# Designs tried in a protein design chat: VH-VL binders against Uncharacterized protein 5. Part 5

Target 1, 153 residues: Uncharacterized protein 5, of Haliotis asinina (Donkey's ear abalone) (Ass's ear abalone) (p86728)
Amino acid sequence: SNLQCKIAGGGELIPIRTPEYRAWVPLGEVGLNVSDSKVLIFAARSCFGAHILLQNNAEDFKNAVYEIVIGGMKNTRSGIRQCVGCKFDEWVKDKALNCRFFNYFWISWCGDEVWVGHGYRPPHNRILRYKYENQPVINAASVRSESDTYWAL
Key: E = the ipSAE of ESMFold2; O = the ipSAE of OpenDDE; V2 = 0.75 times the mean of E and O plus 0.25 times the DockQ between their complexes.

## First folded at step 1 (VH-VL)

Design v9 (framework fv_livmoniplimab)
Fold by ESMFold2-Fast, scan of step 1:
Structure v9 (fold): chain C 153 residues (1-153), chain A 119 residues (1-119), chain B 107 residues (1-107)
Amino acid sequence: as target 1 above (153 residues)
Amino acid sequence: QVQLVQPGAEVRKPGASVKVSCKASGYTFTSYYIDWVRQAPGQGLEWMGRIDPSGGSTKYAQKFQGRVTMTADTSTSTVYVELSSLRSEDTAVYYCAREYYGSGSYDYWGQGTLVTVSS
Amino acid sequence: DIQMTQSPSSLSASVGDRVTITCQASQSISSWLAWYQQKPGQAPKILIYAASSLQSGVPSRFSGSGSGTSFTLTISSLEPEDAATYYCQQYDSYPLTFGQGTKVEIK
């Protein structure tokens, strides 16, 4: 953990489920407030397509700061984009998810870049990095998925 | 407050179609799935399908595939279920229900629309 | 499809009694089960989600337990307003399915 960049959550992971292609689940509504945090550590069990939305406003699902896709394109790519469903601004070949096991991931927006990595020890195993000009403040986060996904957040 | 408002009743002849409305208020309409659940008189609850109002994506129960269509109008915050080729066994109360953050459990329900199919 | 079976189909009990309703899933649904209360002429109302989580505003005499394939709803001390039909519902997989219902009548 980084003492200058607060990690979201209280140590006990919150279990939630997002079935395929349902609405965004705001993390604040399931008990995880990210408004004073700069790092999110989570686990997901999914065949493909775990999406994390970083938002300036919790009610705005269209003009989000970032959409982060873990195991998109049927678990072949992970990427970062500045709008929902747009072309990736950065992506990598990555078989990130597993249908049978939880895998850990972390997302950091500490400083002026967003970083994404595997595991539970940021900044180790970073796979993605992107810098947004004049990045809006990130006050909320939401999750959605392309396939049935179990989360520990 | 969150509300889902439906008309009280609809009457149709066998072979006709019926389109039932569900008007949402008190929350961000595009943030929640809406499901349709029906209940024949004196019987239990039966899931018909669900719609994502943000993109119009739908999932239907196999039993209704080919006869059911769900749509959403974001300008009026209204969801519709249309059932065609009506039979007497389609007589039921039709409920719209809001999924709690995509979980498949329902935190709010409409009052129901009684659809009667009679000659 | 996952079949949900409730037991009993109906029961009659006195005010103050402890009432237990069971729900069996034909395959494991983990904890993805909700309980609903439906009074005559009304829409169902959620009582419990995630097998054991009490919905805000629901009286504490209602509780849920279980995981996997076996679940229970308990009313610790029956009140007159609890006369209703109770349904379990799985939301582990599509299609979403309900139990057949348990009718609770007050003697």
Scores: ipSAE 0.006, ipTM 0.546, lowest interface PAE 12.0, mean pLDDT 87

Design x1 (framework fv_axatilimab)
Fold by ESMFold2-Fast, scan of step 1:
Structure x1 (fold): chain C 153 residues (1-153), chain A 123 residues (1-123), chain B 107 residues (1-107)
Amino acid sequence: as target 1 above (153 residues)
Amino acid sequence: EVTLKESGPALVKPTQTLTLTCTFSGFSLSTSGMGVGWIRQPPGKALEWLANIYWDDDKYYNPSLKNRLTISKDTSKNQVVLTMTNMDPVDTATYYCARIYYDSSGYDAFDIWGQGTMVTVSS
Amino acid sequence: DIQMTQSPSSLSASVGDRVTITCQASQDISNYLAWYQQKPGKAPKLLIYAASSLQSGVPSRFSGSGSGTDYTLTISSLQPEDFATYYCQQYDNLPLTFGGGTKVEIK
């Protein structure tokens, strides 16, 4: 269970836009600090390829703890990897995103596992779970996308 | 070692149907993320993608060759078959099959290729 | 369809030279680009994927760079075995499309 873990942010979601395959957008720079949190709930409107980076250090985009890809491979797969652009450590068939409508997702790193699911009620509708040996502390997060993506974070 | 090998007729007459078989070893199309594609190259010209098939039987075709292409797999035999109808002299080319690693890394490139088989279309 | 334009179509170079080959896409392909090497009478060999990632077993003298619509393959010090035709390929959208090729010939 994930009962004791704090959700990042307040009640209001922060709107962010990431154009096609641009630089990472650090969430701390747009007002969302994840350093004392263990769960992120967000929404995305995108045709494909919404990327979330969980980081030990906000300035390090290469040696991240996890890259989570929602609706990768033209909105056919979602997965988790321990480096940016590497082979997935876990993935699932998942037509997760929609070009016209926002869909909700949650990510939990409570304990030594990372979990990913659909919706806004963790741990319901979990699609991915991965346990990382010697997981570093997650102190920051950033977003990027493969296509023009609108976020509510 | 991963290998792919194309087989089929070297000579085809106009209007006939071409059937090519790709036989491979060192990987399986029951493995999640794996695929096989077909690419052709007319003499002295550039590479042209034809079709892809993936472990989950998803199929994709080059729309410029509308209704002429069929791709299928026999996972137990490690074979992928491409059929192309109504052959024309302009279809004369070397035909390659190649492995695809299909995942969310954006890797839709062809990492290992067969040697190619030359198909000449002539009366 | 995304059109891939390579330049030059051919070049002459000597062993030890730095060689640069360019590939331009008709629209933004978000770094979904591969580079292949093809020697006469042989199948293509994958050199680079995701615009800049070197395929395992490929010599470090090969490198890829670029973003958006403009991409470059560089050979830092040409070797005798590098005389070949090089192709770029986009995998951002279907149909998958290749460039016209760049033939690297001995000077």
Scores: ipSAE 0.007, ipTM 0.538, lowest interface PAE 10.0, mean pLDDT 85

Design x10 (framework fv_axatilimab)
Fold by ESMFold2-Fast, scan of step 1:
Structure x10 (fold): chain C 153 residues (1-153), chain A 127 residues (1-127), chain B 107 residues (1-107)
Amino acid sequence: as target 1 above (153 residues)
Amino acid sequence: EVTLKESGPALVKPTQTLTLTCTFSGFSLSTSGMGVGWIRQPPGKALEWLANIYWDDDKYYNPSLKNRLTISKDTSKNQVVLTMTNMDPVDTATYYCARDSGYYYDSSGYEDAFDIWGQGTMVTVSS
Amino acid sequence: DIQMTQSPSSLSASVGDRVTITCQASQGISNYLAWYQQKPGKAPKLLIYAASSLQSGVPSRFSGSGSGTDYTLTISSLQPEDFATYYCQQYDNLPLTFGGGTKVEIK
């Protein structure tokens, strides 16, 4: 499944910052293209609320395929939803983030399910999975946060 | 206008179960990020958090009281109910319900705290 | 559980005084700290959230500062309506915990 599930970015991490309450930062605009990828591995340093948007169209933030929230509800929950700001379709209690240190996370959309986990070795330490019947193709990704967040993508 | 109001018995006997209802208006627990909590205050003492319930029916309890507490909601009636079993004179307190600031919703960017409180209802536990 | 220690437990002050109340957490709470004002027989009122953000409608004489484990509420020029008990509350982790309160009395 390694040959089918390309990891975005070729292994070199790109530093990005999202200040609190700001617009989405498209990963394509900062040098990370996910269009041929099925796995994203990243690190985030944040007190709470690191959001990853998986999109069919890079210019459409409204009709996204998934919004993945890490450390939402003041770093008490992580979840998956099919639209921005909707109720979670799947979620778990999870104090995922740390405002002093970077933590690693991975997201996989290889196959028929989206999976999320801690660390840098998918599928180890999976915390969430969700099956979206007839899932649209994921061609782009963007990040945003509820608090000042530093990313390595 | 956002308002919350507690209702329930003013007097409870030891070993009985207390049931309190919080009725609110001006917001809905169907709105993503919204929550309601219960906080109590014994006479002359500090505030103590009891339980929170959120729009998605997620529930959190103070671990010191978890075996005695149940929180539930009726979103259509704008009500949150707290039940506390095996009441004791040390549970004598004013009980408040309050809106958990309600803006955990990602696009809003608001912080959580108890931003609007009910007037409180005094519960005395005595035989 | 995160323990919240307020100091002083009580203080006496005159109108026009600068009043400082301190809240110390048993571990770092990353600015997830609220301050409440409670007048006798009344429900608490939110003054400050996120350690330093003033709640809408609260007078600018109230300010919050601090980081990590140590936080301060300051009233720059005490007014007659400010005589009350003040509580801090952390919301970094469950269970939510309050300080013991600081009573600000006229003298």
Scores: ipSAE 0.012, ipTM 0.524, lowest interface PAE 8.7, mean pLDDT 85

Design x2 (framework fv_axatilimab)
Fold by ESMFold2-Fast, scan of step 1:
Structure x2 (fold): chain C 153 residues (1-153), chain A 122 residues (1-122), chain B 107 residues (1-107)
Amino acid sequence: as target 1 above (153 residues)
Amino acid sequence: EVTLKESGPALVKPTQTLTLTCTFSGFSLSTSGMGVGWIRQPPGKALEWLANIYWDDDKYYNPSLKNRLTISKDTSKNQVVLTMTNMDPVDTATYYCARTEYSSGWYPFDYWGQGTMVTVSS
Amino acid sequence: DIQMTQSPSSLSASVGDRVTITCQASQDISNYLAWYQQKPGKAPKLLIYAASSLQSGVPSRFSGSGSGTDYTLTISSLQPEDFATYYCQQYDNLPLTFGGGTKVEIK
């Protein structure tokens, strides 16, 4: 179970909007510190393409990162990769997002695997898991989207 | 070795429908992640993406041309077909098919056919 | 649509020169950028993907760099076979879009 791992954010969800394809929004800059956390639970309302970057260093978007893409390729795929713009290490066919309503998702980097699921109860409804040999220490996270996206983080 | 080759008419009259066939070897559209796209290039101008089709029959079109384009595949024949309706002299271009894939989202075109020149005139 | 602007539109160079071509996206494309080489009368050839990853079989004198909206293709020591038109392409979002091209011609 991933529920024994610390969940980021505590009691309040932070509203964020990424109105169109733009630069990454660091979560630390909007008040969410993930440095001692191993699980992120969030909600997103988007037509497609919600991207979450897990980072060793908040200022490094290239080295020692995991990118989780929810509803990529026009809301048809979700996947995990170790670099932005590279091929996915693992992906699944998934119409994850909705233009009109918020859907919940969770990401876990507890242990030596990265897990992704639907809903707000990890590890229920897991859609992706990938085991990395050399998992970086995650100290920061950022979000970006391919379309106008509303987040609750 | 991956190869692609375009075939179709060299001359098309205005208002007619263009049909182009891409025949390929060295890969299969039954393989997860594989796709084939069409790109055109008018004489002396830049490349313009037209449409992609993928192993799972998902299809994507350039929105500026979507109402004129249809892409389809025959996986058993290693062929992808593009049709474009209501041809106009401004559609005169070299038409290419090329291999692409999906794993990071979209991917660039790593192998291209030689191209087929289509002239639209009376 | 994501607009891709290349500069210069053409340049003249000599064998052995270091050539730099730039490509600017109208929005952040997060390294989803490819570079192609096109010789007269031939199909484009993929040189670089993910902004900086060299395609198999491409000579090491070609390199890509950049991030966000600004990217560059560098040819460290131009060879006779490198006189061609070069195109950048973003593959971050649909529609897929190409730059206007940069023609590298003999001085």
Scores: ipSAE 0.044, ipTM 0.657, lowest interface PAE 6.3, mean pLDDT 88

Design x3 (framework fv_axatilimab; at its last look DockQ between E and O 0.10; V2 from the best seeds 0.00; counts 0 for: pae E 8.3 > 2, placed apart)
Fold by ESMFold2, look of step 2:
Structure x3 (fold): chain C 153 residues (1-153), chain A 121 residues (1-121), chain B 107 residues (1-107)
Amino acid sequence: as target 1 above (153 residues)
Amino acid sequence: EVTLKESGPALVKPTQTLTLTCTFSGFSLSTSGMGVGWIRQPPGKALEWLANIYWDDDKYYNPSLKNRLTISKDTSKNQVVLTMTNMDPVDTATYYCARMDYGDYWAFDIWGQGTMVTVSS
Amino acid sequence: DIQMTQSPSSLSASVGDRVTITCQASQDISNYLAWYQQKPGKAPKLLIYAASSLQSGVPSRFSGSGSGTDYTLTISSLQPEDFATYYCQQYDNLPLTFGGGTKVEIK
């Protein structure tokens, strides 16, 4: 296939705030639909622990998901896994976040791999890459954080 | 299958240096995210963390034992070595090595069986 | 250093009982908490990490909860193999520190 890697969103960035250790915020509820997209570009201002969940279904937080953690473990690592809170399938040492200003990140599930990077120009500055044998179709996304986090999506 | 095994002397005299070796299999410290730590437990007492070493050679020591501990690794031999100087009878304990998956959690997920070290004259 | 205080230091319970063990940290540890089970003469086994996540192979009767400074391990229906000493451990800051333990004894 000559599948186009469509970036989620279609206009102005959506501001979201996630307090420390709160429930997932479904992005569909704030107007961001990822159901026909393969790339998410966003910014976060946070001390640590910005979590993004890519989901087959907006109500599925367990089964057909990818969780991407940016600046986990007090801003020391970032990683990818297929269940919330489980062992990372791939991770790197990464001081990705800043308490005082926004940093940009991108996530791609385009093609047959999941990629994560810094900045706003995928595929540049990729930090993570993993191929899953059973890739779910992604139709929704949600965010959560370990510390008080401001998002621009 | 991941396993760790501690080896070293069962008896050490006061003031001597203890050297313990952790030999492991089923993972490598060249693999990003892996770490090995040492924890001890005096008879009938709680667990006490001693030191960690990670795949990238970062090392961390319990500051209460500052200047007494040295941790090192030999990735090609799947070994981690702990050295503890100036042993005292209060250091009598079972010494464990354990794996730490450095990913999203720093808990010790797989432990060795432990080796009892007695410090006495 | 972060002090971890467990209570009770021991408890007596029957097979089938619901058992609750608490652990208090001297400061907020942001759910970076693990629970271990240790049987006499054996190494600790990891039960729970990240305050509430079950380690692979751990029976579902074990659960963890809490946030901030206060954390709880619950065994929903105590089994004969669950009589052991349980330790909490924080991994929010170095040095890594363990609670004093809670011995669960047969009644």
Scores: ipSAE 0.007, ipTM 0.614, lowest interface PAE 8.3, mean pLDDT 88
Fold by ESMFold2-Fast, scan of step 1:
Structure x3 (fold): chain C 153 residues (1-153), chain A 121 residues (1-121), chain B 107 residues (1-107)
Amino acid sequence: as target 1 above (153 residues)
Amino acid sequence: EVTLKESGPALVKPTQTLTLTCTFSGFSLSTSGMGVGWIRQPPGKALEWLANIYWDDDKYYNPSLKNRLTISKDTSKNQVVLTMTNMDPVDTATYYCARMDYGDYWAFDIWGQGTMVTVSS
Amino acid sequence: DIQMTQSPSSLSASVGDRVTITCQASQDISNYLAWYQQKPGKAPKLLIYAASSLQSGVPSRFSGSGSGTDYTLTISSLQPEDFATYYCQQYDNLPLTFGGGTKVEIK
């Protein structure tokens, strides 16, 4: 009742695997369309480095709206940036991921800023927020990882 | 202001071990995401990455030189030390230390001035 | 290992010229690319990171572009202090690898 924005996928989590250092996997190509959504809830099992790209255009991986990194730098921090592979605009110390078990996360772009948190109940356990000046519409999302990662999206 | 400075011998004989020290100021290797790397450049040639060390004492080495390199840090002294065994004239180069402060990537934003190491009898 | 190929290895230019240097990776590096400037006898200086992000304090005449495997450094109006050797570096995977360098010489 506290959540005002549509969650992507709803009801079925799609299993995806991203091996270490492979190219971005567009979520649209694996059956998850985020174009009408404002919230993504997912789970990841990974030793470190789960990356989510929020895009205006599914074909554009360089001029992303946000790159969100969960458990970057050997699972020691999570952050948000406006470009792929640049210095974080916002970050927090966060041992977010686990090699053996799935952990849940949520990302919300409902409203005029992006929020990131632990668990499956947005907006609870928010760890990051950031506002992109003149934020483009988010119509697509992709995932990539630094280590062998199993996703439920 | 962030600064790094390399120190070590200017001349090394073949088969000897090289030890280089990087002394830095303006940042700490106890800061999450921070790292220091070593890069070398033989005269007139391209840059070659050697090794990285991070705030959590995680270490990475160029596989081509793996069994010759050791990197360590002393966080309280603001120093990073590189040791390279069995030096050969082909290892003659300027050796640089440089900082990484970009989170989950490994580009070098501030470099030391470099120290020239000549390997000759 | 990811191989980085720079082109050209050298070029001659005049002050005011537009200079373009290219860098090609042997595989997709997802914009994890930096450009460095090195003047004779000096350490490299970071110019561009994440393929297109200008490092603080670097003049706006420098710009980076590209994606996937193909990247470009552009100097829109060459100044006397820009005569130097330029290197690209990928940081997508270990080992970290540099291009062979492009020397920008006075014409």
Scores: ipSAE 0.106, ipTM 0.690, lowest interface PAE 5.1, mean pLDDT 87
Fold by OpenDDE, look of step 2:
Structure x3 (fold): chain C 153 residues (1-153), chain A 121 residues (1-121), chain B 107 residues (1-107)
Amino acid sequence: as target 1 above (153 residues)
Amino acid sequence: EVTLKESGPALVKPTQTLTLTCTFSGFSLSTSGMGVGWIRQPPGKALEWLANIYWDDDKYYNPSLKNRLTISKDTSKNQVVLTMTNMDPVDTATYYCARMDYGDYWAFDIWGQGTMVTVSS
Amino acid sequence: DIQMTQSPSSLSASVGDRVTITCQASQDISNYLAWYQQKPGKAPKLLIYAASSLQSGVPSRFSGSGSGTDYTLTISSLQPEDFATYYCQQYDNLPLTFGGGTKVEIK
């Protein structure tokens, strides 16, 4: 493959809890910097609605680069959209989350595409693939959930 | 042409189980992206979603009625069956089956004509 | 559950009128909204999906708009066949939920 994937993440996993759909929790506040990452690997224990926001500016949530929703619609679909509250650009039927157990996921920027998959071994088990026109500049990330969710990022 | 048609009893006694069958044509539940849902409408009232079933046999229920509902499909017969236990007069409604196509997202793009079910002793 | 508040519950209009129906969701539904038309004794008919996408075969006088929690169905010039009840439906989250309906009656 000629794709050069950007891997963001790796190293120590930081636990985060998002109890309900209230506010975004910036990952920077917990010491996680995504600016130099090509692949983001994370785990989540959640019943439904795990949201990951990729941001150009940590203070800007409206003009985010991407919002990735894992296990949306009561854990029936996953998708990606360009801004919070926007229509999903891509989505799939997906039962990705588990209320009782941590499931792993990965996000990767490969060339002119962003990929999302199950597990912790990209590019395997890819569930979403979205092509963008310009390479995104991601300087921050935030998480939020529709249900009580435990993260490990 | 895509068509759906509901069939079942017009009258059910309280506490009995309602079984409705949706027979469709013009599409197959073996086709990826296809789904069939049930929606009911009490006389003069709004629509209420009941359950969905998809090509991969994935099923979803309205949580308010989940313990009473069972949805299944027979792909070879182009049929979807909905059972609803412990019927009550409040369940009197027109029951519709409708198709979902991921081309139209999760909206119901084609509906059956509906079948009126009255629950009465 | 996501509640869909539809307004008005009924309205009277004349042929040629511009008609506007609104739906407000109890939370952001990200444009996952459909509009249906239902005539007496008939099943609902899909008009709009994804908030603003016109279903095939639906006249162009129907349009959908909105974002976040607020959405609108517009009939630019009401025709005789448009007198019916209209429903919105969200499919952003389960359970799927419908608005209370808007009956468009002849003035």
Scores: ipSAE 0.052, ipTM 0.733, lowest interface PAE 3.9, mean pLDDT 89
ESMFold2 (binder alone), look of step 2: mean pLDDT 92; pTM 0.947

Design x4 (framework fv_axatilimab)
Fold by ESMFold2-Fast, scan of step 1:
Structure x4 (fold): chain C 153 residues (1-153), chain A 119 residues (1-119), chain B 107 residues (1-107)
Amino acid sequence: as target 1 above (153 residues)
Amino acid sequence: EVTLKESGPALVKPTQTLTLTCTFSGFSLSTSGMGVGWIRQPPGKALEWLANIYWDDDKYYNPSLKNRLTISKDTSKNQVVLTMTNMDPVDTATYYCARIEDYYGMDVWGQGTMVTVSS
Amino acid sequence: DIQMTQSPSSLSASVGDRVTITCQASQDISNYLAWYQQKPGKAPKLLIYAASSLQSGVPSRFSGSGSGTDYTLTISSLQPEDFATYYCQQYDNLPLTFGGGTKVEIK
């Protein structure tokens, strides 16, 4: 049911900055708990490469449930994969990010599919969808980036 | 079975343009996520990536070769063509084409074709 | 550009030995790393992708590990057909870059 599709954070956006190619920033450590949520809405200002990791175990940064890449390959592609650095299970040409302005995105793992879209009104403007049979429970999320990135999460 | 084969001239004079063709079978560049890349290897040296082309005609080039490279495809013929202008003796190398799938890496390679640049 | 440094440049080993080759990236490449094997006069063959995923048809004695900037290829028990040059390659960022290679030679 729709009560299981809770949006993380309760509506207050938390500012975070990730510099180029540094360690994953666990969202739990900066005050955003996703363990009881099924939807994440966020904004990013970045020239390229905003990565969101959806995790079963908050301490495991290698074997994610999903790694979602927004504006990868120098802001030319966005995609979904089931491990960090693996080939994408789904991807699309997408110049998603902007160096000067925040763009909004949403990620939903409500049900047995992960969906990704532009904007702040899921399920509008969906760009990616992937079905993972017997999807592991998502208990944590982390962010990293390929370029200096400002987040509102 | 996936196969790729390079063809082109074995000898090129300095300042001339090199044209290489990669002919492949066992996959299609109409398949989402598929691409073909070109890599070269000078005798006794490391591999150097040149260019990639993908199913959707998206193209990427090594910036160090500054406007010397053009990559194109003919999906109906299962061919990818690389053109390199203003050849120099330092461009002497074995040239390979290879299949790529997203961020997978170069999964299947052609046998390579040796190109010598000399006067 | 991301610089890929392999060590050692060459090593001598015997059949049955455990061989370890390392690859260091000049910046974090998020496990976007492949390993290739090249025999003299032949094209490279993909062994490992995504730092640790074994390519279909490659013997299980090959394994990859590592994260961030530091990666390792291991051959658990070297076979006669494994004497070759090995290359790492990052595919995190353009241009795609290869390591300088590690030649595994017979003792």
Scores: ipSAE 0.008, ipTM 0.584, lowest interface PAE 10.8, mean pLDDT 87

Design x5 (framework fv_axatilimab)
Fold by ESMFold2-Fast, scan of step 1:
Structure x5 (fold): chain C 153 residues (1-153), chain A 124 residues (1-124), chain B 107 residues (1-107)
Amino acid sequence: as target 1 above (153 residues)
Amino acid sequence: EVTLKESGPALVKPTQTLTLTCTFSGFSLSTSGMGVGWIRQPPGKALEWLANIYWDDDKYYNPSLKNRLTISKDTSKNQVVLTMTNMDPVDTATYYCARDYYGSGSYLEYFDYWGQGTMVTVSS
Amino acid sequence: DIQMTQSPSSLSASVGDRVTITCQASQSISSYLAWYQQKPGKAPKLLIYAASSLQSGVPSRFSGSGSGTDYTLTISSLQPEDFATYYCQQSYSTPYTFGGGTKVEIK
């Protein structure tokens, strides 16, 4: 459940852009600290491939707890994996993103599971759920994309 | 480790249907992110992409040839089949199957392993 | 469709030369660009993916660079086994499209 879990960020979403598949953009460096949070609500406008990395250590992208892919494989699937670029541990057919409009998404790591859904009202419209035994503490998050992506975080 | 091999007829008459089979080993199309595509190359010409199929049975076709192409898979046999209708002498080419890898993150979409190719001649 | 314009169509160079091949997309392809080497009578071999990532087993003299619409394959010191035709390919959108190829001939 998301009811007792703190949502990252303030009342106004922070705009950022990831123009190409390059370096991860740490959310801490753009003013969004997730270290005491358990839920992230965001919007993205993108043709495909919005990636969110949930990290134990903000400086170490190799120790990622999860990589969440929204609208991967040319906006046809979304999935969860425990390493960057690995096989999905959980996935669903999902044309999640839109080139012209922002769509809202939420990610929750409250409790022993990571959950992903559409919209801005967790836990409604959940599309993915995965349990990681002995999940490391998530202290940081970063974003990257496969195509020119505008974020509101 | 990873191998792909094309099989099918070497000679096809105009108007006939071509059926090519790609048999592979060292990976499975039950693996999320895996796909197999078909690419052809007329003698002395550039490469032309024809079609892709992915682990979840999603299919993509070159629009120039869409109405002539069908791609299918048999995951249990490690095979992908391409069918092309109404063959014409201009379709004479070496036909390749190749693994399309999409892992995301550090892995963008590309053809990382190719079969040896099979020459198909279209002639009366 | 995204058009890939590759130049030059052919070149001749001596062993030890630096060789540069360019590939230009008709629109931005966000580094969804691969380079392949094809020797006569053989299947293409992947050299570079994601514009700049070297495929395992490929010699370090090969490198890729570029972004947006403009991409380059460089061979820092040409070897006799590098005689081949090189192709770029975009996978940003379907249909996937290849460049016309660059034939590298050793003088």
Scores: ipSAE 0.045, ipTM 0.683, lowest interface PAE 6.0, mean pLDDT 87

